# Miniprotein binders against a8xhq1: the designs that were tried, part 1

No score or structure here was measured in a lab: all are predicted.

Target 1, 158 residues: a8xhq1
Amino acid sequence: MVQIWQMEPYPCGDPRLPHHLFPPKKITPDELSKRTGTLYWKLDTLDQVALAKRLTTLKLEHNFKKEDIFTLDAETTANFDDKIEELFEESSVPFEQARMIIEGSAYYDVEDKNGQWVRIFCEYGDLILIPSNTCFRFTTTPKNFVKMRRFYKEEEGN
Below, numbering starts at 1 at the first letter of every chain, in headers, positions and changes, except where a header shows other numbers.
F, E and O stand for the ipSAE by ESMFold2-Fast, ESMFold2 and OpenDDE, each averaged over both directions (binder to target, target to binder). V2 = 0.75 x the mean of E and O + 0.25 x the DockQ between their complexes.
Where letters were taken out, [cut] stands.

## First folded at step 7 (miniprotein)

Design P1
Fold by OpenDDE base, look of step 8:
Structure P1 (fold): chain B 158 residues (1-158), chain A 87 residues (1-87)
Amino acid sequence: as target 1 above (158 residues)
Amino acid sequence: SKTYRIEIRFEVDSPLEALEKAELFLIKLAEIAREHGLTIRVEIRETEDGKIEIRFEIEGVSEEVAREIAELIREYFPDAEVEIRKE
């Protein structure tokens, strides 16, 4: 199952570390949705037909009309450190964000209604949908590598 | 080494069928992208006559990968407009 947990209240150090509570407080996808509105799916990548249908449904239901593949790689991405730092800054946007990991791994942190951060460990096949006006931030894992499909609405900039 | 840019455009009457077919193609492209440093952009638009236009832009493609993608294009979109530019 996907790994989701409540983050420690005052994390310090490398943002790419788990930063979970001790003992860890695991969060289910259902709880994630209830607390943050964020939706999570583990997609069956082995059934490409089903996967295509699922993603098509997502695009239609949420009116995603654009897409790109985004890569962060410490070995090839220019100004990787600066980019990671930038992406980990808390942000909020007035539109939904859909992301599917296609290689590597990363963390998406989302803030719940109580101001607590929840971290989602995303790997290949994971699809997340962050609702509009949700505080979020992003970082790679210590492996410093992730590729993802990013879905956009027409009004969104790339 | 020389790289290629591929642009694919095709129109379909059925949005659902178009999207599913395009998505299946994208899944294949994503597999290729995992192995190669590809930049893929997709845009879906409604044409003036009510058709759905799907546009793919693929960059950073080697000759070998371009050949592979070309085969996928022929398989999935035999009537697609394809432009390949050598960079």
Scores: ipSAE 0.448, ipTM 0.765, lowest interface PAE 0.8, mean pLDDT 88
Fold by ESMFold2, look of step 8:
Structure P1 (fold): chain B 158 residues (1-158), chain A 87 residues (1-87)
Amino acid sequence: as target 1 above (158 residues)
Amino acid sequence: SKTYRIEIRFEVDSPLEALEKAELFLIKLAEIAREHGLTIRVEIRETEDGKIEIRFEIEGVSEEVAREIAELIREYFPDAEVEIRKE
């Protein structure tokens, strides 16, 4: 199921651990959207024609012109620890971005308007859209593996 | 590692259907990338002369993987202009 939760206020240690409250405070996709503007979908990856139509619509609606297929894997990624540390740095960009998990799992954290962090557990078939000027950060789980499609706009693409 | 830049161009009468076909191609390409641990960068755009242009780069391909990708390109875009450059 969808797993989104309020992060503990002073997380310590490995960012790849869950860092939820005790007991966990789960958040719905609607609450995520209201608090952060971040959108979430669980896509059906087995119906590839329907998936292609949905992704085409997403790209047209948001003017996404570039993408990559990106892999982080502790077994094969050069300088994995450095890359994970870099990706967990808080980032805010003046454009919206989308990420679709196609293998493995990851956490995306987004900051709400009150400065509180929400953690999204993203796994196979999940797609998120992070709005412009939203603080976010990224890490894997302790499995240290994720593959994703990352979508970018033309004016800020690489 | 081996890096290729591939450009695929085709004229369209129905841009939405053509973009959806290009997306289905990318979904299949992602499956190949998953099986072989590839990194792929993709850009899709409409050109000023009304064509769809797909550019992508792949790294770390074996000859087996390159053949799989070539077969996929021929399946999806048999009549398109295809340009392949080693980088």
Scores: ipSAE 0.615, ipTM 0.812, lowest interface PAE 1.0, mean pLDDT 84

## First folded at step 10 (miniprotein)

Design W4
Fold by ESMFold2, look of step 11:
Structure W4 (fold): chain B 158 residues (1-158), chain A 87 residues (1-87)
Amino acid sequence: as target 1 above (158 residues)
Amino acid sequence: SKTYRIEIRIEFDSPLEALEKAELFLIKLVELARKHGLTFRVEIRETEDGKIEIRFEIEGVSEEVAREIAELIREYFPDAEVEIRKE
């Protein structure tokens, strides 16, 4: 099921824990889009033709020309603790970012226009698109493992 | 253990059908990446004569998985330029 929630205002401790409110305040993908511009889809991986068409459309509409596989795994990734700390630093980039989770799980946090943080739980089959100039951060869950497809544009003005 | 790098180059006349077929191939390649330790990169370019060139670079592939990928390439892209190198 879709799991997107409002983050607690002063999260303490391990960032890989859920950090939702009590009780949790769930957010729909439509609300996520209205508040942050971020798009989220839970794709049906059982329909491979539809999946291929969706991803082809994404690449054409957003001019994604490159992709790779990114793996973050506490058991095999060199300097995992340093990488997790780095990836959780608040960041903003002048380009769109698209990621599709193909194994494991991760959290993407995005900041809305009012400075409020929304946490998106991403797992197998989930596709996320974060707009340019959106403040975001990334971490795993306590399982410390995620594998994803990352999509990139050709950059102008190198 | 011994691993291989595979580079695949394919040109297409029609961008929509080419990208959809490439994406179907990529869905299969992702299944292999989930089961095995391989990784890959893909780059899409428009050539000077207006065709679409798609390049796949696959790394960390065992001999067994390399044969499996070769069979998949023959099925999807019989005219592809394929280079396999021991790493």
Scores: ipSAE 0.718, ipTM 0.880, lowest interface PAE 1.0, mean pLDDT 88
Fold by OpenDDE base, look of step 10:
Structure W4 (fold): chain B 158 residues (1-158), chain A 87 residues (1-87)
Amino acid sequence: as target 1 above (158 residues)
Amino acid sequence: SKTYRIEIRIEFDSPLEALEKAELFLIKLVELARKHGLTFRVEIRETEDGKIEIRFEIEGVSEEVAREIAELIREYFPDAEVEIRKE
């Protein structure tokens, strides 16, 4: 099941904790799109043919021409703590960001039009597309492990 | 204990065909990536003659997995240019 929620306005402590409101304010993928422009899909990974078609469509529609595997693992990634800190710094890029989680889990936080942060819990099979010029930040869950496919357009860097 | 680097270069006549075949292969490769510590990069380009060129760079591949990938390449891309190097 998809897990998206509005973050508490002034989160403190470990960024890897959920930091939801009390009571939690859950957000649907449709609402996510309306508020932030971010698209979310739960892909059927069991049907490889369907999955291939879905990803092909994604690449064609958004003109993704590059891809890599990105791994964060506290056990194996050099300078893990520094990387986590860096990735959680708010940023904006002038290109779309498409990410598919293939192992582990992570949080993508995106800022809506009202300056509210929305957190997206991403795990295996989840595909997220963050539109250009969207304020976002990233962190792992406390498990400190995520592996994802990252999709890029031709002129885009990491 | 050493790892291998695999480079693949493939040309296709159709973008759709290229992407679909590549994606099927990538799905298999992702499964290997989930099981093993390998990583990969992919780049799709249009050639001057209007063809689609896809390049794969796979790193962190064990000898055993390298053989498996080689088999996958033969299955999905029999005409691909492939280089396997021990790192």
Scores: ipSAE 0.799, ipTM 0.913, lowest interface PAE 0.5, mean pLDDT 92

Design W6
Fold by ESMFold2, fold request of step 12:
Structure W6 (fold): chain B 158 residues (1-158), chain A 87 residues (1-87)
Amino acid sequence: as target 1 above (158 residues)
Amino acid sequence: SKTYRIEIRIEFDSPLEALEKAELFMIKLVELARKHGLTIRVEIRTTENGKIEIRFEIEGVSEEVAREIAELIREYFPDAKVTIRKE
């Protein structure tokens, strides 16, 4: 079962720590969706044919035309600490974002309409979809490593 | 000289089965990316003739991994257009 929790209101220090309330307030995927519009699935990576069908359907239904493999690794990523700081800055984009964790782990934080933040602990096989114009933040866990498939709609050309 | 960039282009009429086969091929590439430092980008577009074109760009490929990718291409898309360049 995915771990999602209410974040403390003023998280100080290392963003890679859990930053949950005391005691922790766990949130279900249904509550995540209701509060933020963010969708979550745990995909079955052992049945590769079924996985291929599921991801093909995702791409067709959401019109995803591009993807990449994204890696953050303290051992190999140039300027890892600076990059982690940059990625944790609050951001929003005018398009849907889908991310599938294929190795390691990461936190995605998503803000609801009341300005409260929830943190999603993403690990192998997790797929999340963040709606357009939703504020989010990203960091690794203290293991400092994640690899993911990122899915995009066709981008505007210049 | 130590690593290669591989471009794979496949084109087909828009049948669902071909898209699912391409995704299964990508899942196999993901297995290789978990073992090696591969950068992969994929683009799907509809050509002017209504065909589907999928372009895989793979970077950071050692000679050993390039041979594994070549075997996958032969298995999944023997008619693919493949270009290889030294990085």
Scores: ipSAE 0.762, ipTM 0.886, lowest interface PAE 0.6, mean pLDDT 88
Fold by OpenDDE base, fold request of step 12:
Structure W6 (fold): chain B 158 residues (1-158), chain A 87 residues (1-87)
Amino acid sequence: as target 1 above (158 residues)
Amino acid sequence: SKTYRIEIRIEFDSPLEALEKAELFMIKLVELARKHGLTIRVEIRTTENGKIEIRFEIEGVSEEVAREIAELIREYFPDAKVTIRKE
């Protein structure tokens, strides 16, 4: 089941902790889209033929022409701590970002139109699409491991 | 430990079925990447003649994994151009 929630306004401590409200304010994928423009899909990975069709459609609809695999692993990634710190800094890019988790888990935080942060727990089979010019940040979970497919348009770099 | 870089170039017409087949091939490569820690980059281009060219670049490939990839290529795209180089 998808896990999306509104973050506490002033989180302190380890960014890799959930940092939800008490009680948690859960957000649906539809609400996520309305608030932030971000799209979320839980892909069926068991049927590889269906998965191939879905991803092909996605690439065609969004004109994705490039792809790579991105890995963060505290055990093997050089300068892991520095990279995690950098990725959790707020940023925005002038192009849409499509990411599919293929192993491990991570958090994508996106800022809504009211300046509130929404956290998306992403794990295997999850696909997210963050619109252009959206303020976002990223971190792993405390397990410090995630692997994802990153999709790009032809004019974009990795 | 000796590893290799494999480059795969596939050219085909633009039908949806061909693209889906290529994606299924990628899904198989992703499985290998998870298992063996491979680095993969993919690029899709349209040629002047309107054909589609897909290029796969795979790094960190051991000899044993290279054989597995070769089998996948044979199964999905036997006419693909393949280049293997030592890293």
Scores: ipSAE 0.813, ipTM 0.916, lowest interface PAE 0.4, mean pLDDT 93
Fold by OpenDDE base, fold request of step 12:
Structure W6 (fold): chain B 158 residues (1-158), chain A 87 residues (1-87)
Amino acid sequence: as target 1 above (158 residues)
Amino acid sequence: SKTYRIEIRIEFDSPLEALEKAELFMIKLVELARKHGLTIRVEIRTTENGKIEIRFEIEGVSEEVAREIAELIREYFPDAKVTIRKE
């Protein structure tokens, strides 16, 4: 199940909590794209052949030439708290960001054209593509564990 | 440590089928990474003669996992150039 929602305007407390409105304002993937340009896919990981075809198409269409696996784990990652704090600071990069969650879960927050934050709950099988020059921030869920494939263009680094 | 770094180089004439095969190989590596905590980096390049080269770098590989990776290489890309170094 896809879980995307508009965040509360002035969230307080642990960033790893959902911080949705009450009642929750759910956002569809189409609306996410319209508001932020961010693309979301729920990939079928059970059919590995189909998955390979889909990811190959993604790489070709977006000219992704590099890839790595990124892991955040409170149990094994050095200075986990500092890293989480750093990643939750609002940022913008001049290149698109493609991420596929391969284990655990996390939140990607993206800012829409009206300055409102939209939170995307990402778990295994989820693929997101954040356009260049988009304000975003990142955090784990309270489980404090996520592993993802990160895709890059040839000119881009980590 | 008793871990190894494995470098895999694959060259092909840029057929879509080859790219999909490489991705399927990567999917298998991801499964191993989930189970064993491997670090993986991949780079796709164009060679001087116009061929496509894919380079895999895998770190944190135990001896047991190295055997599994070797089997995958033999299955998918038997002609790949493989370098193994102790970390």
Scores: ipSAE 0.824, ipTM 0.920, lowest interface PAE 0.4, mean pLDDT 93
Fold by ESMFold2, look of step 11:
Structure W6 (fold): chain B 158 residues (1-158), chain A 87 residues (1-87)
Amino acid sequence: as target 1 above (158 residues)
Amino acid sequence: SKTYRIEIRIEFDSPLEALEKAELFMIKLVELARKHGLTIRVEIRTTENGKIEIRFEIEGVSEEVAREIAELIREYFPDAKVTIRKE
């Protein structure tokens, strides 16, 4: 089962550490959706026909017309530490976004309706959809590596 | 070492099976990107005649990987329009 947890209220230090409460408070995908509107799926990447059908349906339902492959790797990404700092800045965009992890791992944090942050531990095969106007931030784990497919609507992806 | 940029354009009527086949092709390209560190961008659009056009732009491709991509195109979309440029 996907790991989603309530973040500690005043996270200090390296954002790539878990920053869960003590004791940890895990959250289900249904609770994530109700609190933040964010949707989660675990995709079966070994069944490529089923994967293709699921992603085709996703693109049609959400009118995603553009995508790219995004890689963040401490060994090959120029100015990795600066990039991580930039990507962890709290952001909100006026369009929905979908992300599928195809290698490595990352954290996506989303802010709920009460201003509390929830952290999603995204691993290989995980797909998330963040609604428009949701405050989010992104980092890797201490493994410092993630590769993902990012999906955009026609207008937003330029 | 030299790398290439490859543009692949496929066009078809918009039946669901064709869209799923294009996604299977993309999944195979993603496997190559995982192995070889490729950059891939994709855009899907509806043409004026109601057809679907999908454009793949792949960067960082060695000659060996380009041959693998060519074989994959032959398998899935042998009539695709392909442009290869150095760099």
Scores: ipSAE 0.754, ipTM 0.888, lowest interface PAE 0.5, mean pLDDT 88
Fold by OpenDDE base, fold request of step 12:
Structure W6 (fold): chain B 158 residues (1-158), chain A 87 residues (1-87)
Amino acid sequence: as target 1 above (158 residues)
Amino acid sequence: SKTYRIEIRIEFDSPLEALEKAELFMIKLVELARKHGLTIRVEIRTTENGKIEIRFEIEGVSEEVAREIAELIREYFPDAKVTIRKE
């Protein structure tokens, strides 16, 4: 099932650790949307026909016209440590970000309206849509491996 | 090892059914990408005559995987324009 939680207010140490509250404060996809605007789907990957329809609809609704496969792998990615550090720096972009995890796992952190970070554990079959101008950051899990489909509008490029 | 770059160009008139078919094709390519570490880029555009064109660019393809991709192309888009280059 989906794993979304409010992060501890002042996390320290390895960013790849969960950094949830104790006890964990779980967040539903609906609450995620209300707090951050971020949309989350758990796609049915077992029914490929249905998956194809769902992704086609997504692309049409959001006018995604470009796509690539993005891989982070400590074993093969050049300058992995630097990239992980860079990706965990808070950023904001003027376009929406659609990402589907196809292998491995990762965390997407998004900042809510109150400046609190919400962490989304993303694994195979998870699709997230982060709206434009949303503060976010990214990291792998300690497994240091994730592969995802990244969807773009034509103006954004790859 | 010897790897190839494969470019696939598909043109079709009817958008929705073709797009879903193309997406299913992409899902199959994603499976191969997971297994074999392929790099894939896709672009969808409308041609001057109003047709939809989808271009797939696949890199890091071994000879064996190239055969698998060829089979997928024959199955889904036998009329696709395919270009294969050595990397």
Scores: ipSAE 0.821, ipTM 0.919, lowest interface PAE 0.4, mean pLDDT 93
Fold by ESMFold2, fold request of step 12:
Structure W6 (fold): chain B 158 residues (1-158), chain A 87 residues (1-87)
Amino acid sequence: as target 1 above (158 residues)
Amino acid sequence: SKTYRIEIRIEFDSPLEALEKAELFMIKLVELARKHGLTIRVEIRTTENGKIEIRFEIEGVSEEVAREIAELIREYFPDAKVTIRKE
């Protein structure tokens, strides 16, 4: 399954569609990191002891002190359409962001240093870390459902 | 509906093994959240005595799920301070 691709330069229409080039240009996690600084891992959710050790290390390395479970679901989220529009607005924050997908799927778009956008297809078990001051956007896929663990440093939570 | 809010407070010195055990406990809570639609928030702080305190706040808990969470607490942190309130 393709996880990362170069976005078309002038996407229009529903942001929840793939918006890849024709033909698609796939990006490796190494290229994603080189172009945007964004890190990606596929975590083994079936080996819970290993997962616990990996997440503990991540939290210690990045001094994450808070987390929550975030859900976006067309069936249950109040004002879903407004929320999805808000989340897709291009944003940049002065701190790093870590997100782990625990159900459903979503797209995170990140802009590279040449102004090109890369789309990350995030699904179950994926963990991404977006560096501070990186322009990003967020949306679901057409399935309109995602649940994720969000990790924060002390005093900086969303 | 009859749902409960559960607050769980654990406190320990900050050895790596205790932090990993707390994360494994959180992973078990995440399984319940996926299955039952729970809302979970977690905060970690250092107390004035230099110990680590972790607070789990869980919302939307049915009576059946509250029993499952109680079993997990007994297994992982039997000395945890637990507060249960009707919502």
Scores: ipSAE 0.764, ipTM 0.895, lowest interface PAE 0.5, mean pLDDT 88
Fold by OpenDDE base, look of step 10:
Structure W6 (fold): chain B 158 residues (1-158), chain A 87 residues (1-87)
Amino acid sequence: as target 1 above (158 residues)
Amino acid sequence: SKTYRIEIRIEFDSPLEALEKAELFMIKLVELARKHGLTIRVEIRTTENGKIEIRFEIEGVSEEVAREIAELIREYFPDAKVTIRKE
């Protein structure tokens, strides 16, 4: 099941904790799109042919021409703590960001139209598309491990 | 153990089926990356003659994994240009 929720307004402590409201305010993918423009969908990874078709369509529709695999692993990534801190700093980029989690898990936080943060729990098979000029931030879960396919357009670097 | 860098260049026409095949190949590479911690970069370009060129750069490849990748290449893109370098 998809796990998206509105974050607490003033989160403190470890960013890798859920930081949801009490009671949690769950957000549907449709609501996510409406509030932030971010698209989310769960890919069927068991059918690789179907997966290939879906990803090909994604690339064609959004003109993604570059890709890499990004890994964050507390056990192997150099300067992991610094990297996590860096990635959790709010940022905005002038291009779309497509990410598919291929292992582990992570959080993508996106800011909605009202300045509220929405957290997206991303795990294996999840694909997100963050629109350009969207405020976002990223962190792992407490497990400190995630691998993802990152898609880029030709104009973007990787 | 020594690792290798593998560069794969594939040129093909732009039909959807070809792109999907390339994606399926990438999915297989992703599986290897999950298991073996590979670094992969991919770039798709349109050539001057209108063909599609895909370049794969794979780093951190052990000898064992290199063989697996070679098998995948033979299966999906036997005409690909492959360069293997020791890291």
Scores: ipSAE 0.834, ipTM 0.924, lowest interface PAE 0.4, mean pLDDT 93

Design W6
Fold by ESMFold2, look of step 10:
Structure W6 (fold): chain B 158 residues (1-158), chain A 87 residues (1-87)
Amino acid sequence: as target 1 above (158 residues)
Amino acid sequence: SKTYRIEIRIEFDSPLEALEKAELFMIKLVELARKHGLTIRVEIRTTENGKIEIRFEIEGVSEEVAREIAELIREYFPDAKVTIRKE
């Protein structure tokens, strides 16, 4: 199921915990898109031909020319704690970012136009596209493991 | 030196069908990456002759996995240019 929620205003403690409001305020993908420009889909990974056509269309529409497999795993990633801290720092980049989760899970936080943060739970089969110049943060869940495909435009990987 | 780096270069001139086939090939590589600790990078470019070239670079490949990748290449792109190096 889709799990997107409004974050509490002053999150403290472990970033990998949910940090939702009390009671939780769920957000639809349409609301996410209207507030932040961020797009989110749950893709069907069982039909590989259809998946290949969908991802080819994505690459053509967005002119993605490069990709990699990115893994963050507490058991195998060198300097995992430092990496997780770096990735959670609020960042903005002058290009759009597309990520597809192929194993494990992670949170992407995105800031809306009013400075409010939305947390997106990303797991197997989820595709997220964050617009250029959007403030974002990244962390895992307490399972400390995610593997994803990352898509880039031609000059973005320098 | 128990791991290898593999480079695969594919060139074609019919962009849509070939791109979809290359994406399906990548989906199969992703299945191997989930099972094994593979690092994969892909780059798509236009050559001087106006053709499309896709380059796959795969790192952390054991000898056993290299054979699986070779079989996959033969299935999808038997004319691919393949380079294998020790790491």
Scores: ipSAE 0.778, ipTM 0.893, lowest interface PAE 0.6, mean pLDDT 89

